# Ledger of designs, part 40: VH-VL binders against Small ribosomal subunit protein uS3 (rps3)

Target 1, 230 residues: Small ribosomal subunit protein uS3 (rps3), of Nanoarchaeum equitans (q74mz4)
Amino acid sequence: MASKVIRKFIQNAKLTVFSQEFIRLYLRGANVSKVIIRQTPIVNRVIIYSARPKMISEERKAHLAKLLELKFGLEKPVIEVLPIENPNLDAHVIAERLAMGIERNIRAYRRLAQRYLETIMNAGAIGAEIVIAGRLSGQRGKTWRFKAGNLRKTGTIGQFELDRAFNIAYLKPGVAGIHVTILKPDAEIPDIIEFKSPEEISIEEIEKIDKEIAEKMKKYLETYLLAKQM
Short names: E, the ipSAE of ESMFold2; O, the ipSAE of OpenDDE; V2, 0.75 times the mean of E and O plus 0.25 times the DockQ between their complexes.

## First folded at step 20 (VH-VL; framework fv_tezepelumab)

Design e6 (from d3 with light chain D52E; at its last fold request DockQ between E and O 0.48; V2 from the best seeds 0.74)
Fold by ESMFold2, look of step 23:
Structure e6 (fold): chain C 230 residues (1-230), chain A 122 residues (1-122), chain B 108 residues (1-108)
Amino acid sequence: as target 1 above (230 residues)
Amino acid sequence: QMQLVESGGGVVQPGRSLRLSCAASGFTFSKYGMHWVRQAPGKGLEWVAVIWYDGEEKYYADSVKDRFTITRDNSKNTLNLQMNSLRAEDTAVYYCARGPLYDVNHGYFDIWGQGTMVTVSS
Amino acid sequence: SYVLTQPPSVSVAPGQTARITCGGNNIGDEEVHWYQQKPGQAPVLVVYDNYERPSWIPERFSGSNSGNTATLTISRGEAGDEADYYCQVWDSSEYHYVFGGGTKLTVL
């Protein structure tokens, strides 16, 4: 029975990933980023984040909903399209733009990769990498690798998010695979000061560092001592 | 103006060491892979070594492997070449050269220094 | 290691087109770069990625690459074009950058 539950979980995860990739392919050109599929017995919500939400008309949403129902068995899917705030830090958006740009001018692959890497870094990424693999000018498949910043930064203050995407440039000689990796800051993690007990705090030493903190600690200590007395 | 300026060349005896430096200005040094290329008197160009934009990877021509060490200091916009166990065949003008923006695998050399002469003779 | 073969010298009459070849096994699959070097000077990039020119290089310089031969073409040759010319590729199998032996262009 445990094996059956695990197998169903894996199958459901594969269905979700395939549905997300199908949606990205169906909506190619709309700069689709995050696709969230939430299946419940009452409603199946499909939330599509796009850098160009106007390109996803109500007619296209209705047709996509039908396809998801027929192909993937998502009963009564409700499709919502939301904008994204920072397309220049989104690996899916960058990979699609690069793939479509190379399709328009194969000779520009180096210039385009360099420009998008610059765009990513100017948008605040800690590091980024663009890898293009395929036949761009000759018969032999080759790999071009472009890197900026630091993709190996760990153990620093703050939380870091690794965003990865793959896309395909469809070219007359064949296809080229495009991998985009972006390491971006997520949020700062506040420091927590640990004291032995409230009575052990030296207000004078803290005041040498920060007067505002020292005043807050004085008030805290007074409250603690009053409560302890009672 | 974009510029690379080599220094540290001179005359040394075989088996001795030299350290070459290259000062970069007019561009963001840390975005580019950097190379050393040499040219013996009356001869053609020979690539010597490369270091990635961040210093994480280094590659050398077989003729200098294990004797030469390429390094960089991105805070000072400086590229260096430590040359140990020098041989007569290392006699050449050594050029500092810049690779393409962000590219770590393929490339050409679009900015060159004036070169510094290294002569290894007894 | 990958080998690039260039003729030792090429001559051209003033105003005529010069062609400098760079031979290599399946070089048409490579990105070929070309450098001009005048006596006592550092090399200057004139063509990269087979056929691209730096913005400061005149349109008279162009490149082509197919089969086993890459070619640097200099239209309307001038005395100022007299120099040594080198082709270069990246050899991915050894992570080496390889130069041809050089071609001396003479404008007579």
Scores: ipSAE 0.783, ipTM 0.916, lowest interface PAE 0.7, mean pLDDT 85
Fold by OpenDDE, fold request of step 25:
Structure e6 (fold): chain C 230 residues (1-230), chain A 122 residues (1-122), chain B 108 residues (1-108)
Amino acid sequence: as target 1 above (230 residues)
Amino acid sequence: QMQLVESGGGVVQPGRSLRLSCAASGFTFSKYGMHWVRQAPGKGLEWVAVIWYDGEEKYYADSVKDRFTITRDNSKNTLNLQMNSLRAEDTAVYYCARGPLYDVNHGYFDIWGQGTMVTVSS
Amino acid sequence: SYVLTQPPSVSVAPGQTARITCGGNNIGDEEVHWYQQKPGQAPVLVVYDNYERPSWIPERFSGSNSGNTATLTISRGEAGDEADYYCQVWDSSEYHYVFGGGTKLTVL
C-alpha cells in the first residue's frame, strides 16, 4: 500500500512538472508566473497566475483543458486564471518578456536586458541578474551577463530566497537561453558574519553594541599586535 | 549632464606613486562598471583597469598588474587609481570611462572624462 | 593576447564614404565598438555592439562585423569627421579590453 502511494505521488509530481511546463509554453506571451495544479476526486483545478490574464481567453482555457486531458490525463480540468501583484519582480514574467523582446529584435538584447534589469531594481529588488546565452551575435554562442544590486547566490539565500526563471528566445540563427534571478525585497537575508582581521576591527563600534565584548577585543588586539611584533 | 572628471595627474619621478581620482555626476554611479584607459603621447588607447559596479571584481592590464589598484566609492561617486612603482612608459593621459549599464562583460565605454596627464620622468 | 589590427590611415574626399577596418581572429563573433577621437579631446563612442549607434551619433556612422573584419563606415564624409578612430573588443579569455591601434581618417 505504501508503494502504491509512493508511486502515485511520484507520478503526480512528474505530471505536475510536465504539465506546468506545457502550460507555460502553450500560454507563451501571457506572462505566466506560476501554475498550480490541484487534483481532487471531484475536480481537477489548474490555477494560472499571469501578468496578462486577459490574454488567456475562454477559448484558450477550453482548448488548454482539452490538451491537458489528452496529454497528461488530467480529467476535465478547470482552468482558473489569476492576476499577479508584482510582475516586475517576477522572474518568469521578466524572462518571458525579455525572450520575446529579443525575438522581435535580436540586436536589442543588451538594451532589453538593461531595461528589464532596471525595471526589476526599480520595483524594489535587492539584486538581480540576467544571463543570456546563445547566438545573438556572430556564429559562436556567447554568454552575456547583467547584474544589479546585491545578489548573493550562495548559502541559504541562494537556495530559498531567490526567484529564478528560465526562458528561451527562438531566433532565426538559433536559440538563446534567458536566465533571470531576482532577490526580492522581502527576502530574509541571514545576518552575514564578516570575519575581520583584528586590525580591521573598530573597538569603538563594538563598544556601541557591547562594552564587555569591546574590552575583550581590545585585550585580544593588544595581544595580537604583540605577537605580530615578535 | 552626465560627466566624468579626472584629477590627480602630474609629474613624478620613476618609482614614485600617484593617485588619480574620477568624479562622476549626472548618473547613478553604482550601476556601472568603471574603467581607466590611458593614452601615451602620440599613441593609441590602452585599457588599464576595470572595477565592477559593486567593487567586487577588478581586472587589470598586464602592463599595470600588481602596480596599479583601482577602487571606487559609490557613496561619493568616485573612482580612483592608485599607481605605484611608476615607470616612464606609464606616461599618458588617463581617462576614466563608464561601462554599459549593468554589464559585466562585453562592454564598451560610453562616457569619458577629459583625462588627466601623468608624466613620469627623471 | 587578442590583437586588433587597424590601418594607420584612411583618406577620403568630402562627400565620399570612408571605411575603416578592424581585423581580428574571428572578430565576427565578438562585439566590436568604435570610438572617435579628435585632437586634444577624449574619445567618443560612435558605434557599439557591431551595429548599434548612440542616439547622439549621426546616422552616417554605421558598423558591420563578419568573419575576421569589422568595419566602421562613415557615409558622406565631412571635414568634421577627421579624427582618429579606434575599434575595441572585450577579450573573454583574459577579461581584458582591447583596442586597435587606431586609424587616422583624413578628409581631403
Scores: ipSAE 0.873, ipTM 0.948, lowest interface PAE 0.5, mean pLDDT 91
ESMFold2, look of step 20: ipSAE 0.766; ipTM 0.909
ESMFold2 (binder alone), look of step 20: mean pLDDT 93; pTM 0.956
OpenDDE, look of step 20: ipSAE 0.859; ipTM 0.940
ESMFold2, look of step 22: ipSAE 0.780; ipTM 0.914
ESMFold2 (binder alone), look of step 22: mean pLDDT 93; pTM 0.954
OpenDDE, look of step 22: ipSAE 0.857; ipTM 0.938
ESMFold2 (binder alone), look of step 23: mean pLDDT 93; pTM 0.956
OpenDDE, look of step 23: ipSAE 0.858; ipTM 0.941
ESMFold2, look of step 24: ipSAE 0.762; ipTM 0.904
ESMFold2 (binder alone), look of step 24: mean pLDDT 93; pTM 0.955
OpenDDE, look of step 24: ipSAE 0.858; ipTM 0.940
ESMFold2, fold request of step 25: ipSAE 0.770, 0.773, 0.776; ipTM 0.913, 0.910, 0.912
ESMFold2 (binder alone), fold request of step 25: mean pLDDT 94, 94, 94; pTM 0.958, 0.955, 0.958
OpenDDE, fold request of step 25: ipSAE 0.873, 0.873; ipTM 0.948, 0.947

## First folded at step 22 (VH-VL; framework fv_tezepelumab)

Design f1 (from e6 with heavy chain N105D, light chain E94S; at its last read DockQ between E and O 0.47; V2 from the best seeds 0.75)
Fold by OpenDDE, fold request of step 25:
Structure f1 (fold): chain C 230 residues (1-230), chain A 122 residues (1-122), chain B 108 residues (1-108)
Amino acid sequence: as target 1 above (230 residues)
Amino acid sequence: QMQLVESGGGVVQPGRSLRLSCAASGFTFSKYGMHWVRQAPGKGLEWVAVIWYDGEEKYYADSVKDRFTITRDNSKNTLNLQMNSLRAEDTAVYYCARGPLYDVDHGYFDIWGQGTMVTVSS
Amino acid sequence: SYVLTQPPSVSVAPGQTARITCGGNNIGDEEVHWYQQKPGQAPVLVVYDNYERPSWIPERFSGSNSGNTATLTISRGEAGDEADYYCQVWDSSSYHYVFGGGTKLTVL
């Protein structure tokens, strides 16, 4: 019985993921940020967060509901569309906008990536990365990477809640994958190694941790102060 | 106006060291990868080194690898090139150049300094 | 190492179209950038990403890239266009930036 329940759970989870992806594809252009599907015995609810909620008309909602029922067995889903507060800090929104931009002008991929990174950073992000992989120039697929700010992927910082999204640009020569990663300003960064000026470093605190390092720091501080007086 | 200004060039003997500096102004320095490119008298352009916008990655031409060190100080808008074990073939005008905005691959050079001359001779 | 080959010189009459080629193995798969260098001056980017122009570069300058040859085209050549022109790519295999040998353009 446990195995059947687990199987059913996995199947439901898969269906949810596929449904979410279907919704994103169906509503392409509406800058969908997040899709939540809540199934209750009374009603199935589909909550769609969008940067362009007005693009999702009642007719589109109705049609989407029918499709979800037919394709995924979601019985009479109620579709709710909600706005997003900060679309410029949303990786999914940015990825979609970038993908569609490249579709309109394949040659503008660099300019668009740069522009959207500026947008992300201006919105207050700590760091961001855009990776484009595909056939944008030539016959061979290549990867272009763009980075801004402080995006540490390795170490203790890697556990930070990064906003990640993937989208596909459909182009004449083929397809291009677009990866967007954003470190949001409200991300709880546990250990910001603030490079404190030597003057701001409490030698007493260091002495509590490592006496040898404290002595080295004392010497360094003396040298630093001497240099500052010169 | 966006500008790069090189300094530190001069005449040195083989085996000696020299440090070049590049001062950037008119743009947000910390958003760009920075490069050194050199040109021997009467010859073509040769890429020397690159440093990423955050200083985390550096790459060098094979001809200067292990002898040259590229560094930057984003707080001072400065790019540096430490040149050790200089050779006659290192004689060239050295340019600092700006890479594309936020780019870490497939780069070009959109802003150049006027260059500083380095002469290595006995 | 990746090698870019340029003709040493190209000559055109005023008002005519100059074409400077840059050869490389499968260069059509790469992003080619072009620089103009006048005597005693620093290089200036004139074309990037095969086809794109900086906003301060005249429309007379254009680029193309296919197969094994990239081409810088300068329409309505002027005396002021006399310079050395360099093509450049980024080699992903070696992480090197590679320049061509340069082409001297004469407008006479």
Scores: ipSAE 0.875, ipTM 0.949, lowest interface PAE 0.5, mean pLDDT 91
Fold by ESMFold2, last read:
Structure f1 (fold): chain C 230 residues (1-230), chain A 122 residues (1-122), chain B 108 residues (1-108)
Amino acid sequence: as target 1 above (230 residues)
Amino acid sequence: QMQLVESGGGVVQPGRSLRLSCAASGFTFSKYGMHWVRQAPGKGLEWVAVIWYDGEEKYYADSVKDRFTITRDNSKNTLNLQMNSLRAEDTAVYYCARGPLYDVDHGYFDIWGQGTMVTVSS
Amino acid sequence: SYVLTQPPSVSVAPGQTARITCGGNNIGDEEVHWYQQKPGQAPVLVVYDNYERPSWIPERFSGSNSGNTATLTISRGEAGDEADYYCQVWDSSSYHYVFGGGTKLTVL
């Protein structure tokens, strides 16, 4: 009985993580941060926090709801979009903005990382780190690390929130992985979810619904696996 | 105006110690990794050491490892180099140099001091 | 550690283009930086990240990097360009910052 309950909890957690990452990919450009999925006997609520909520139209919500039901088994999803209070302290928002900025001008990666790190620190972060990994100019994969402030948790300053995000810059020679870590003062304990098994995602099934999203999901999986071994 | 000013150079005998200092002004010192680079008379540039913006990581050239110690004091905007067990081959002009904003690895040196001369001779 | 090789000297006629090379195994994979040093003075950064120029450096200075050779190009050479020039990289395997041996540019 206990084993069955534990296994069902693990299966639900995996589905939730895959759904959250899919939602962020589907809504790329809308600066999606936290995605909360609440399951009830009557309705399953999907709460999406965005720095640009107006970019998530009712038509896009309806299409996303169908995808979540068909491919992830989330029955009767109701999608709500809420604004983000502090976009400049949100690791997901920063990672997406940096990724899209590098896509527009690959040579600007250093300047953009420096600018976003300055933005994070000016917004009140205790510390932050931006890591860019990939092939930006040469044939060898390289890592660039940018750090500011203090990322070590300490009991001297009280409770802290550690916010982490990963995003991908899609470049013609390949992709670059972007990791953003932000340590915030006076915040709740962060809910940080990682993809546990990206290889299990069925790109072919998603392609039947949206070809563009399927292509981006395929590239995300390939880049995630490559970046993880660095 | 951004400026780096070295001090503490002089003439010392082999085996002795010397402490160099570098005063920074005109920029936020604690956002930058800082370096020492030396140049023997008539020779090229040789990187000596780096310290991260927060002082937590330090790296040294093999020629000076275990003899030199790089430190910084962000409250005073100063960079220091403690040089122990000095040898004739340590004779050089020592420059302090600023690395790129926030970058802890890939370094180029955009601001240099004018250097301080260290001569190790009997 | 990683080794950078520069010619000891290069000469250029006034108004002509000077090219200073920096050789290294697969240096095209590295970010190469260039410094100008005039006698009795501290070095000055003239090119970074292979081809980026600080805003105070004239556009006559440019850089390129491919294969085993990085090149600093100085267009319309003038007497004020006479100096020693150094290339530099960061070697991630040793965490060392490596300079080339330097090249003396003479404008005849």
Scores: ipSAE 0.811, ipTM 0.929, lowest interface PAE 0.6, mean pLDDT 85
ESMFold2, look of step 22: ipSAE 0.794; ipTM 0.923
ESMFold2 (binder alone), look of step 22: mean pLDDT 93; pTM 0.954
OpenDDE, look of step 22: ipSAE 0.854; ipTM 0.936
ESMFold2, look of step 23: ipSAE 0.784; ipTM 0.913
ESMFold2 (binder alone), look of step 23: mean pLDDT 93; pTM 0.952
OpenDDE, look of step 23: ipSAE 0.853; ipTM 0.937
ESMFold2, look of step 24: ipSAE 0.765; ipTM 0.908
ESMFold2 (binder alone), look of step 24: mean pLDDT 93; pTM 0.954
OpenDDE, look of step 24: ipSAE 0.852; ipTM 0.935
ESMFold2, fold request of step 25: ipSAE 0.797, 0.809, 0.800; ipTM 0.923, 0.930, 0.924
ESMFold2 (binder alone), fold request of step 25: mean pLDDT 93, 94, 93; pTM 0.955, 0.956, 0.953
OpenDDE, fold request of step 25: ipSAE 0.874, 0.874; ipTM 0.949, 0.948
ESMFold2, last read: ipSAE 0.806, 0.809; ipTM 0.927, 0.929
ESMFold2 (binder alone), last read: mean pLDDT 93, 94, 94; pTM 0.954, 0.956, 0.956
OpenDDE, last read: ipSAE 0.873, 0.874, 0.874; ipTM 0.948, 0.949, 0.948

Design f2 (from e6 with heavy chain N105Q; at its last look DockQ between E and O 0.63; V2 from the best seeds 0.77)
Fold by ESMFold2, look of step 24:
Structure f2 (fold): chain C 230 residues (1-230), chain A 122 residues (1-122), chain B 108 residues (1-108)
Amino acid sequence: as target 1 above (230 residues)
Amino acid sequence: QMQLVESGGGVVQPGRSLRLSCAASGFTFSKYGMHWVRQAPGKGLEWVAVIWYDGEEKYYADSVKDRFTITRDNSKNTLNLQMNSLRAEDTAVYYCARGPLYDVQHGYFDIWGQGTMVTVSS
Amino acid sequence: SYVLTQPPSVSVAPGQTARITCGGNNIGDEEVHWYQQKPGQAPVLVVYDNYERPSWIPERFSGSNSGNTATLTISRGEAGDEADYYCQVWDSSEYHYVFGGGTKLTVL
């Protein structure tokens, strides 16, 4: 009996993470940070924090709600979009901006990484790291590592928050993985489930919903594994 | 005005030690990896050592490994090179050089000092 | 152990294009940087990341990198371009920074 409850809990957690990552990919360009899914028997709320909330039109909300209900089983979801207080301290926002910037000009990867680290540190971060992995300058896959401040402080609880994110730059020779880590001075709400291990994502389930997003998720997983090995 | 100024060069006998210093000004020193690069008289450039922006990682050319120690003091904006067990082959002009902003791996040297001469002879 | 090979000298006529090569095994996979050094002076960065030029360096300086050869190109060569030129890479396998032997450019 206990094993059945444990297995259902694990499947619900995977579905939640999968739904959150799907929302981030569906809304790419809107700088989505936190996605909170609060399921109750009466109300299913999907709270989306974005640095560009006006990029998430009512039409996109309606389409996303339909996808979540029909394909993910979230009964009658209510989608709420809220702004982010400090977008320049948000690892998801920075990772997406950097990925899209590299897509526009692959030769600018160093300049962009340096600029975003400066932005993060000017926003009050204690430390930050950007790692770019892929084929940016030649035929061999390489890792570029940029660091600022101090990430080695492991915390007095309540004084520091570690924010991590991963994103993909889609380039002609392939993809490049981008990891952003930000150590923040202030505490934030802990009820967010952040994607930590993409190996558990079911590509087959995504293909049932949207083939284009499934292809992007396949590339995400492959890039993550490549970056992890390096 | 961004500037690097080396000091501490001189003439020493083989087997002795010297300590080089590099004073940085006009930029935020603690954001940059720092390097030593040397040039023997009439010869080309040879990289000697690097230290990360925070002092946590250090790497050395094989020719100086275990004899030279690179250090930095971000509160004083100084870079140092402790050179022990000096050999005639260490005779060179030693340059202090700045790596790229925040980059801890790939790099180029965009600011150089004018160098300080180290001569190792009997 | 990564080795960069440069010709010891290159000569060009004024107004002509000079090309200085930097040879290395699969150097096209590396970020190649170039430095100009005039006698008695510290080196000056002229090209970085294969193709990029610092904003104060004239557009006459450009770089390319493919296969086993990186090239610094100086268009419309001038007497003021006479100097030693060095290429440089980061060798990730040994965490070393490697210079070529240098090339003396003469504008006759």
Scores: ipSAE 0.777, ipTM 0.915, lowest interface PAE 0.7, mean pLDDT 85
Fold by OpenDDE, look of step 22:
Structure f2 (fold): chain C 230 residues (1-230), chain A 122 residues (1-122), chain B 108 residues (1-108)
Amino acid sequence: as target 1 above (230 residues)
Amino acid sequence: QMQLVESGGGVVQPGRSLRLSCAASGFTFSKYGMHWVRQAPGKGLEWVAVIWYDGEEKYYADSVKDRFTITRDNSKNTLNLQMNSLRAEDTAVYYCARGPLYDVQHGYFDIWGQGTMVTVSS
Amino acid sequence: SYVLTQPPSVSVAPGQTARITCGGNNIGDEEVHWYQQKPGQAPVLVVYDNYERPSWIPERFSGSNSGNTATLTISRGEAGDEADYYCQVWDSSEYHYVFGGGTKLTVL
């Protein structure tokens, strides 16, 4: 029974992801940031966050609703479109803009990537990365990487909450994948643990910690210092 | 005006060390990868080393690997090249150069310093 | 290591078009950058990403890249164009930057 429930859950999750991607594709140009699909026994709601909500007309909503019903079995979905607060810090928005920009001028890929990184950083991001993979020049597919600020992806520092997005530029010679990663200014960054040598620890610092631990540390330091003098 | 100014060049004996410095001004230094490129008298350009904008990654030409160390101080807008175990073949004008904005690959050099001469001779 | 090959010298009459080539294995798949260096001066970027030009560089300078040859073209050659020219690429396999041997352009 647990297995069936899990399978159904996974299937529903997959369906949701595919539906979200379909919506983004259908509404390409509207700078869709986030899509939330909520299915209840009473009503199916599709909430679309966009940097250009005016581009999503009532007609487009109606048509989208029909497509979602037909393709994904989402019965009579109600589509709501909401604005986003800061499109310059939204990885999906930036990825789409960059993709469309490269489609208009393939030769401008570097300039565009640089410009959008500037935009992201000026918006207050801690760090950002743009990766473009595809056939932009020559016969061989290549990868271009642009980085700004401080992006700590791996290491002892826990996984930061990164805003990540992927988009595709459709080009004459082929397609190019665009990855955008943004570390937003309000991202929760785990505390960095700094190890101090015993010689670097002051009594004042020890007194700021738990009393029991502080007493143990004081004894340790005393012993350490005595040993060092021997 | 964007500018790079090299210093620290001079005449040294083989096996000795020398430290070059490059002072950057007129642009946000911390946004760019920085390079050293050298040119022996009457010869062509040879790339020496690169350091990423945040100093986290460094790469060197095979000819200088394990002998030279590139560093930067973004708070001071300075690029440095520590040259150890110098050889006669290291004799060259050393240029500091700026890489593309935010680019860590496929780079070019759009700003160059005037260069500083390093002579290694017995 | 990746090798870039340039002719040692190219001559052109004033007002004529100079073409400087840079050869490399499948160089057409790479971004080629070009530098001008006049005697006693530092190099100056004149073309980047095969065909792009810095805003302060005259339109007379252009670049192309296909197959095994990249070309810097200087139209309406002037005496002031006399210099050494270097092509350069990024070698992703070795994580190196590679220069050509340089070409001396003479405007006769």
Scores: ipSAE 0.858, ipTM 0.939, lowest interface PAE 0.5, mean pLDDT 90
ESMFold2, look of step 22: ipSAE 0.756; ipTM 0.903
ESMFold2 (binder alone), look of step 22: mean pLDDT 93; pTM 0.950
ESMFold2 (binder alone), look of step 24: mean pLDDT 93; pTM 0.952
OpenDDE, look of step 24: ipSAE 0.849; ipTM 0.935

